VH-VL binders against p42126. Designs and how they scored, part 31

Target 1, 258 residues: p42126
Amino acid sequence: QRVLVEPDAGAGVAVMKFKNPPVNSLSLEFLTELVISLEKLENDKSFRGVILTSDRPGVFSAGLDLTEMCGRSPAHYAGYWKAVQELWLRLYQSNLVLVSAINGACPAGGCLVALTCDYRILADNPRYCIGLNETQLGIIAPFWLKDTLENTIGHRAAERALQLGLLFPPAEALQVGIVDQVVPEEQVQSTALSAIAQWMAIPDHARQLTKAMMRKATASRLVTQRDADVQNFVSFISKDSIQKSLQMYLERLKEEKG
Key: E = the ipSAE of ESMFold2; O = the ipSAE of OpenDDE; V2 = 0.75 times the mean of E and O plus 0.25 times the DockQ between their complexes.

## First folded at step 13 (VH-VL; framework fv_bebtelovimab)

Design q4 (at its last look DockQ between E and O 0.86; V2 from the best seeds 0.00; counts 0 for: pae E 4.1 > 2)
Fold by OpenDDE, look of step 13:
Structure q4 (fold): chain C 258 residues (1-258), chain A 123 residues (1-123), chain B 109 residues (1-109)
Amino acid sequence: as target 1 above (258 residues)
Amino acid sequence: QITLKESGPTLVKPTQTLTLTCTFSGFSLSTTGVGVGWLRQPPGKALEWLALIYWNDDKRYSPSLKSRLTISKDTSKNQVVLKMTNIDPVDTATYYCAHRGYKYGFWPYFDYWGQGTLVTVSS
Amino acid sequence: QSALTQPASVSGSPGQSITISCTGTSSDVGGYNYVNWYQQHPGKAPKLMIFEVSDRPSGISNRFSGSKSGNTASLTISGLQAEDEADYYCSSYTRSTYVFGGGTKLTVL
């Protein structure tokens, strides 16, 4: 099992722990389990909030699984991207309070997951950076991800961050507002519990409607343009130059591990 | 080739428990993302979803019928069983088991169906 | 949990195009691309015709197409044939629940 769910019905909170070694990459299986786990919690009246965190400190999520985007069929690429869209939509539109307890590195797709949450807590470790570094790899963020970041840190900051593909260490992450709190590593979980309690103190109806109102435009745009977005991704990722770059990168990773 | 087949009693008395078995082939319920669902259709009426069981033994039930339904699987036998308690004439319907497709991520549809079995509830 | 809304019946002549609508809410049809269409001939099991609003399973005729606008999905059958006469059900997914429309009886005149 790639997702561990630790429920506390009494508290109305569940902790969802990522356990997809080695670095919690967003593989198809992992994406699927995340969505299924989330919807189960959403349908259980005993839960009002979820904390997302890594089962293994050091890595929250390394992001998209590059093996899903290299050396495969266009159909596979399309399917994979749909799965990514699905996860984002489900997280972004969740009626549950979502808090990220970021206890490890959080680049790219990891940051995507974190950005969907209502509140983000990052461990104060200089090795733990968060951000969207797609441009450093010659990749552009999709519009819905761009909007998500923009809605979090503002237009100017997002513009700079995305163009430069910045990964923020804890201090800078807090400063720019991509995370809400930076705390000692050993306090990340407890802080998340405290934070989520604060959010859950708000009447659900009002909170949920407000959240929906704030996020409706971006979510709806993706829903209506889902196919176009998929086509754009497939077209991009299928380019020979991109495939070659990905392959080279994967080979380098293998060499580093081996 | 994916196939599913429903089996069980075709006549049940009120208040009894209905037990239906789905035997399938062409896929494994150990595969991540795969599920098997039960649906029913009263004569001349619309389809209704009853329950779903996933590869990881996670179960989903119709909210209105949850208290009466139990779904289980035997992966080694490629079987899924549905039990419905306190049967009533209103539960007279053709019952279907169906494959919840999985190819690339989350696929909330039933792409393969059994032929269905008519269950009549009568005293 | 509420059923999706479909017209009770539609009809068309061979060669014509017909459209069946399926109306839900922002929580199902409008919220995600989970809309599916099933064809059911009398005495037969439903057959998946369209999934995720507009995708066709392998082997399904390109005469069948799907679309969505707002909270309403549509199934279009072009070049209507006698064999298309059947009941059609739309389906969506929300909160771990599969919801269905009331069904539409398509008559080929």
Scores: ipSAE 0.836, ipTM 0.920, lowest interface PAE 0.7, mean pLDDT 94
Fold by ESMFold2, look of step 13:
Structure q4 (fold): chain C 258 residues (1-258), chain A 123 residues (1-123), chain B 109 residues (1-109)
Amino acid sequence: as target 1 above (258 residues)
Amino acid sequence: QITLKESGPTLVKPTQTLTLTCTFSGFSLSTTGVGVGWLRQPPGKALEWLALIYWNDDKRYSPSLKSRLTISKDTSKNQVVLKMTNIDPVDTATYYCAHRGYKYGFWPYFDYWGQGTLVTVSS
Amino acid sequence: QSALTQPASVSGSPGQSITISCTGTSSDVGGYNYVNWYQQHPGKAPKLMIFEVSDRPSGISNRFSGSKSGNTASLTISGLQAEDEADYYCSSYTRSTYVFGGGTKLTVL
């Protein structure tokens, strides 16, 4: 399984661990397991919150799976992007309390997942950066992810971070507000348990309705603009220069693994 | 070419347990994301979903019927079995099994259906 | 759970375009893109015509198209033909539950 779920029904919490070697890339199979696992927990009344974390050393998630975005048909790219949109919508609109226990590097699609959560805790390790660095690959962050970042850290910080493709080390991540806490790596899990308990102390219905009201506009724009967003992605990812850059990057990864 | 076929009794008495078997070919229930669902349609009425089983043995049941339903699979035989307890005349319907495919993430739809089997519950 | 509302019947002449509506709520049709459309001829199993609001499976004529506005999804059949006469069901999905509309009988005049 690519998603390991460790339930504690007595506490009303489950820990969802990413176990998609080597770096928790968001492959189609991993996206599918994430959504199905989340749905199971959402429909089990014994659970009120989920902690998202990694079972892979040093990485929360490296983001989008480049093998899904390179050397494939335009139809494959469209389908892949729809799957990414689906994961974001399901996480962003979830009625569960979601806490990210970010125990490793969290670039791009990993940050996408973290930004959907109600609360983000990052391990204090200078090698663990978080941010949306898509522009470094020549890829534009989609409008709904730009909106999510802007809602989290404000317009000015978001516009600078996206244009430059910034990755924030822990101290800067806390300062800019892309994460809510930074703690020693060995305390990330215990801090997440404390945080989720605080959130669950709020009556479920009031908390859930408030979250839905705050997120409605952003979520609705993606739902209504799905096809345009897919076409924008397919157009960018299909460019020869981008495909060649991805091919070179993938070949470098093969050489490093060999 | 994906195919599914329902088998089981066509006439049952009230209070009995209905057991239906879906035998399929052209796909593997070991493939990530794949599932097989059961649905029914009373004569002249709308479709109703009953249950779903995923490749990893996760199960889903219609909330209104969950206490009466059990779904299971035998991957080596390419079969999925539905049991419905305490049958009642209102359960008279055509029963279908259907493939829930893996296509670019999580997309909840049934793309291939069996021919259906009519189950009549005597009065 | 939400009920999906479809008209009981619609009719059209060969060559015309017709539209069948499917109205739900902001929690299903409006909030997600899980609307599907099935065609069912008498005595036959349902056939998937449209999935994910607007996508066609391979082998489905482009005369069939789907769309959504707010809480209402629509199936449009252009160039109506005699074999299009059938029942049409929309479906949605929310919280592990599949819900179907009551069905629309399409009559080709």
Scores: ipSAE 0.443, ipTM 0.784, lowest interface PAE 4.1, mean pLDDT 90
ESMFold2 (binder alone), look of step 13: mean pLDDT 90; pTM 0.922

Design q5 (at its last look DockQ between E and O 0.80; V2 from the best seeds 0.00; counts 0 for: pae E 3.3 > 2)
Fold by OpenDDE, look of step 13:
Structure q5 (fold): chain C 258 residues (1-258), chain A 123 residues (1-123), chain B 109 residues (1-109)
Amino acid sequence: as target 1 above (258 residues)
Amino acid sequence: QITLKESGPTLVKPTQTLTLTCTFSGFSLSTTGVGVGWLRQPPGKALEWLALIYWNDDKRYSPSLESRLTISKDTSKNQVVLKMTNIDPVDTATYYCAHRGYKYGFWPYFDYWGQGTLVTVSS
Amino acid sequence: QSALTQPASVSGSPGQSITISCTGTSSDVGGYNYVSWYQQHPGKAPKLMIFEVSDRPSGISNRFSGSKSGNTASLTISGLQAEDEADYYCSSYTRSTYVFGGGTKLTVL
């Protein structure tokens, strides 16, 4: 099981813990479990909020699973990207209050997950950086992810962050607004619980409609252009130069693990 | 090759509990993302989804019938069981179990079906 | 959730193209691409013909195609053949629930 759900129906909150070793990469299986788990909670009237966090401190999510994007068929790439889109859509449009308790590194796809949440809390650890560093790997963020970041930290900041592929340590993350709070590591979970309680104090109907209003444009655009976005991804990731780069990177990672 | 087969009583009296068993082959219900669902179809009427069980024992039920349904699995026997309580003549239908496949992530479609079993509810 | 709306029946001659519509809401057909089509011959189990609005399972004829616009999904059968005579059901998945249309009887004249 790659997703641990710890429900507290009495509190109306569930904690969804990522447990996909070694670094909570967004593999197909993990994506699937996340969607299924979230869907269950969304349809359970006992729950109004979800805290997303890692089962193991140190890494929230390392992002997309590079093994899903390297040395596979175009069909696989397409399928994988659709799955990523699905997770984003589900999280971004969730009727639940979503709070990220970021208790580890949160680059790339990890940041994607965090950005879909309504509120983000980051542990004050210099080793825990958050951001979209795709450009450093020669990868372009999709428009819906760009919009998500832009909607969070503003156009200028997003433009800079994306082009440079910045990963923000806690202090800078807070300053730029990519996270809402930075707290000592041991306080991340309790802070998340307090935060989510504040959000849940708002009438659900009003909150949900407002959220939908704020996010509808971006979400709808992806839905309308879902296939085109997939094709763009497939075309890009299938390039020989990109595949080679990914392969080299994977090999480097293996060496570092050893 | 994926195959599914429904088994159980073909005649049930009102108020009784209907127990149907789906025996399948060609896939494992331990595979991530995979599920087995139950559907039914009254004679001459449309399909209706009843329940779904996932590899991880997560269960989904039709909202209108949830209180009457219990789905379970025995992965070692490749079986899924559906129980429906308080049966009524209106529940007369062909009952199908179906494979909910896994393809590149979340894939909520029934790609393989059993032949179905007609269950008649009569006093 | 409410059932999806399909025409009760459609007909066509061999070689023609027919289209079956399936209308839902923005919460199901319009909101997600989890639209599927099933073919059912008399006395037989349903067969998955289209998934994800327009994708075909392996072994399904390319004469079957699917599309979606707004809250309406469509199944098109080109080059109609006698064997295509069957009931067709659209389905949408949303919020852990499967919803089916009322079915469309296709008659090949």
Scores: ipSAE 0.874, ipTM 0.933, lowest interface PAE 0.6, mean pLDDT 95
Fold by ESMFold2, look of step 13:
Structure q5 (fold): chain C 258 residues (1-258), chain A 123 residues (1-123), chain B 109 residues (1-109)
Amino acid sequence: as target 1 above (258 residues)
Amino acid sequence: QITLKESGPTLVKPTQTLTLTCTFSGFSLSTTGVGVGWLRQPPGKALEWLALIYWNDDKRYSPSLESRLTISKDTSKNQVVLKMTNIDPVDTATYYCAHRGYKYGFWPYFDYWGQGTLVTVSS
Amino acid sequence: QSALTQPASVSGSPGQSITISCTGTSSDVGGYNYVSWYQQHPGKAPKLMIFEVSDRPSGISNRFSGSKSGNTASLTISGLQAEDEADYYCSSYTRSTYVFGGGTKLTVL
């Protein structure tokens, strides 16, 4: 099981813990479990909010699973990217209050997940950085992820961060606005509960309609361009130079983690 | 070669509980993302979705019927069971079970269907 | 909890193209791409013809195509053949539920 759900139906909150060894990479199976688990909670009237956090020490999520993007068929790449888009759309447009309790490193696709939330809390540990660092791998962030970052930290900070592939340690993450709060590691869970209570104090229907209005334009851009975005990803990732680069990176990761 | 087959009573009296069994082969209900759904079709009328069960025992029910439906699975026997309580004549229909999705991932589509079983509720 | 609207019947001659509409709302067909089409011959189980608005399962003829504009999805059958005579149902998936259209009887003249 890659997603652990700890309900507190009396409080109207569930904690969704990521447990996809070793580093919560967004494998196709993990993406599938995340969407199905989120859907179950959305369909249960007992729940008004979800705290997203990690069951893996030191990492929230390491991002996209490079094994899904290397040495596969174009059809596999298309299916994988559709699954990534699906997770983002479902999280970004969710009627639930989403709070990320970022208790570990949060690069790339981990930051994708965190940026969909209504509120982000990062543990004050210098090893825990957050950001979209795809350009350091020679990969361009998709337009809808660029839009999400830009909506969160503003145009100038986003264009600098994306071009340089920046990862923000806690103090810098708070200063740039990519997270809303930084707290001692032992306070992350209690801070998430306090934050979600503030959001739930707002009448559900008004809060949900307001969120939908604010996010509609960004979500609609992906929905209308979904097939083109898939074709662009497949074309890019299939290039021989990109495949060789990914294979070399995977070999380095295997040696470091093996 | 995914196949599904429905079995159960063909004639049921009002107020009884209808129990239908879907027996399948060619896939495993232990595979991440896989599900089996139940649908029905009254004679001469449109298809209606009833319930879905996933590999991890997550369940979905039609909102209009959820108080009357229970779906369960036995992965070792390749079976999914639907129970519908308090049957009445409007429940007369052909009942189908169906495999959810062709590919590994989130594919909310019924790509393989059983032949169906007609259940008639006496008047 | 919304019904999808289809015409009760359509007809065409062999070799022609026909289109079947499926109208929902901005909350289902218009807002999501979880649209599928099923073909059902008399006495037979439904068969998936189109998923995700426009994608075809393996083994489905490219004479069958799907599209969506606003809140209306469409199934187009080109080069109409006698074996295409059947009932056609659209379906939309939204937040854990499936909704089906009323069905369209296609008659090949």
Scores: ipSAE 0.466, ipTM 0.792, lowest interface PAE 3.3, mean pLDDT 91
ESMFold2 (binder alone), look of step 13: mean pLDDT 92; pTM 0.942

Design q6 (at its last fold request DockQ between E and O 0.89; V2 from the best seeds 0.00; counts 0 for: pae E 2.7 > 2)
Fold by OpenDDE, fold request of step 14:
Structure q6 (fold): chain C 258 residues (1-258), chain A 123 residues (1-123), chain B 109 residues (1-109)
Amino acid sequence: as target 1 above (258 residues)
Amino acid sequence: QITLKESGPTLVKPTQTLTLTCTFSGFSLSTTGVGVGWLRQPPGKALEWLALIYWNDDKRYSPSLKSRLTISKDTSKNQVVLKMTNIDPVDTATYYCAHRGYKYGFWPYFDYWGQGTLVTVSS
Amino acid sequence: QSALTQPASVSGSPGQSITISCTGTSSDVGGYNYVSWYQQHPGKAPKLMIFEVKDRPSGISNRFSGSKSGNTASLTISGLQAEDEADYYCSSYTRSTYVFGGGTKLTVL
């Protein structure tokens, strides 16, 4: 299992733990399992909140799986990106309270997941950075991800963060507002439980409608432009220069692990 | 090639428990994202979804029939079993098992179907 | 969950184009793109014809196309052929539940 779900029906909360070694990359299977797991919880009236965290401290999620974007067919790239869109849509529009208990590094796609949550808690470890570093890799964030970040930290801060591809350590992450709390690593889970309880104290109907109202514009835009966004991604990732870069990077990683 | 085949009693008495077995080939129910669903169709009527079981043993049930349904799998035998309790004549239908495919992520569609088995409920 | 609404029957002549509508709500058809269409010939199992509103499985003729507007999904069959005569069911997936339409009988005149 790539996703471990630990339910506490009495508390109305479930903890979804990422367990996709080595670094919780968002592989196609992992993306699929996440969506299915989330949907299960959404369909169970006994749950009102979900905490997302890593089963392995040190890495929340390293982001997109590069192996899904290198040396594959255009159809695969399209499918993969659709899956990424799907996860984002499902998380971003979830009627459940979602809290990220970020107990590890959280770059790029990891940050994407975290940003979909209603509340983010980051462990106070200087090695744990969160942010969208796409531009450092010559990649442009999709508009819906840009909007997500913008909706979280504001336009100006997002503009700077995205252009520079910033990864924020805990102190800076808190300052810029990309996370809501920074706590000692051993307190991340308990803090998440406390936080989610606060959110769940709000009447569901009002909370959910408000959330929908806040997020509808961005979500709807993606839904409307879903195919175009996929095409843009495919066009970009399929470039020879990009593929070569990815291949070289993957080879380097393989050598380092071996 | 993916194939599914339904088996079980074709005649059941009211109040009894209906047990149907789906035997499949051409795919593995251990593959992430894959599932097997049960659907039914009363004679001359519309399709109705009953239950779904995923590779990870996660189960989904029709809300209206949930209390009466139990779905299970035996991966070693490539079988999925559906049990429906308290059968009534209204449950007379052709019962289908179907493959819930996996295509580049979440894919909630039934792309391969068994031929179905007609179950008649009569005293 | 409410059933999706389809016309009971539609008809067309060979070579013509016909459209079958499937109307749901903002909570299903209108809210998600998990709309699919199944073709069912008499005495046969349903066959997936369209998924994700407009995508065709491999082997499905390009004469079959799907679209969605608001809470209504549509299946269009162009260049109608005799073998297209069948029942057609729309389906919507939402919240771990499948909902089907009442089915549409397509007659090729």
Scores: ipSAE 0.915, ipTM 0.946, lowest interface PAE 0.5, mean pLDDT 95
Fold by ESMFold2, look of step 13:
Structure q6 (fold): chain C 258 residues (1-258), chain A 123 residues (1-123), chain B 109 residues (1-109)
Amino acid sequence: as target 1 above (258 residues)
Amino acid sequence: QITLKESGPTLVKPTQTLTLTCTFSGFSLSTTGVGVGWLRQPPGKALEWLALIYWNDDKRYSPSLKSRLTISKDTSKNQVVLKMTNIDPVDTATYYCAHRGYKYGFWPYFDYWGQGTLVTVSS
Amino acid sequence: QSALTQPASVSGSPGQSITISCTGTSSDVGGYNYVSWYQQHPGKAPKLMIFEVKDRPSGISNRFSGSKSGNTASLTISGLQAEDEADYYCSSYTRSTYVFGGGTKLTVL
């Protein structure tokens, strides 16, 4: 299984660990497991919060699975993108408290997941980073991911970060506000437990309604434009130049594994 | 080719436990995201969803019937079993099992259905 | 809890277009795109005609189309044919459950 859920029903918290080797790429199967696992926790009154973290050394999630985006049919690209949208919508609008315990590198689609959470904690390791670096691959972040980053770090910082494909090391991530806390790696889990307890100290009803109010406009923009966003992605990713670039990156990754 | 077939008693007495088996082929209930659901349709009435079981043994039940339903699977035999306790004449219906596919990620639709089995509850 | 409301019956002549409505709430049809339509001939199992509000499975005629506006989903059948005479059910999946409409009997005159 690609998602490990370690419940602590007495504390009202579950730890959801990403275990999709080698680097927690968001494959179609992994996206599906994440949504189904999240839904189960949302429908269990024993749980009020979830900590998202990685079971893979050194990586939280490397992002979108390029094998889902290269050498496939347009129908496959549409289905894949719809699955990506689904994960974002379900995480972003969840009534659970979500805390990201980012114990590894968090580029691109990994940052997508982290940005949906209520609170983000990044390990203070110089090899780790967080950011939306799609433009470095010639790929444009979708509007709803741009909205999410903008809501988190503000327009000007998001504008620069997206155009340049910036990845923020821990100190810069904290300063720009893309993460809420940076701690020594061995303290990430305990810090996540402390943070989620603070959020859960707020009465569930008021906290959940406030979150829904704050996020409704951003979520609604995707819901009303969902089909158009899928078609834009399919059209873009299907371009010969983009497919050739993706194939080149995939071949490079195969060589680096050898 | 995906196929499902319901089996079980056609006539049951009130208060008994109804056990229905869905035997399927053309897919595996070990495939990520795949599920099998049970639905029913009383004569001349609308469809009603009863339960769903996923490949990973996660289960969902109709809220109004949850206390009476148990769904389980035997992946090696390609079977899903529904048990419904304390049967009453109101439970007279055609019972269907249906495939819920792993198609385009989270895909909550019943794309293949069994032919159904009529269960009549006597007085 | 939430029931989906469909008209009990609808009729049309061969070659015409008809529309079947399915009205829910902002917490199901209005809030999610997990809307599907099933066709059922007498004595037969339901058949999936439309999923995700508008999408057709392979082998389903493009005479069948779906849409949604607010809390109401619609199934439109153009170029009515005799074999379209059947019961039609809408369904919505919410976070944990499936809800079906009461069904609409389509009569082709």
Scores: ipSAE 0.562, ipTM 0.828, lowest interface PAE 2.5, mean pLDDT 92
ESMFold2 (binder alone), look of step 13: mean pLDDT 92; pTM 0.940
OpenDDE, look of step 13: ipSAE 0.877; ipTM 0.934
ESMFold2, fold request of step 14: ipSAE 0.535, 0.522, 0.511; ipTM 0.816, 0.809, 0.810
ESMFold2 (binder alone), fold request of step 14: mean pLDDT 92, 92, 92; pTM 0.942, 0.939, 0.941
OpenDDE, fold request of step 14: ipSAE 0.910, 0.914; ipTM 0.944, 0.946

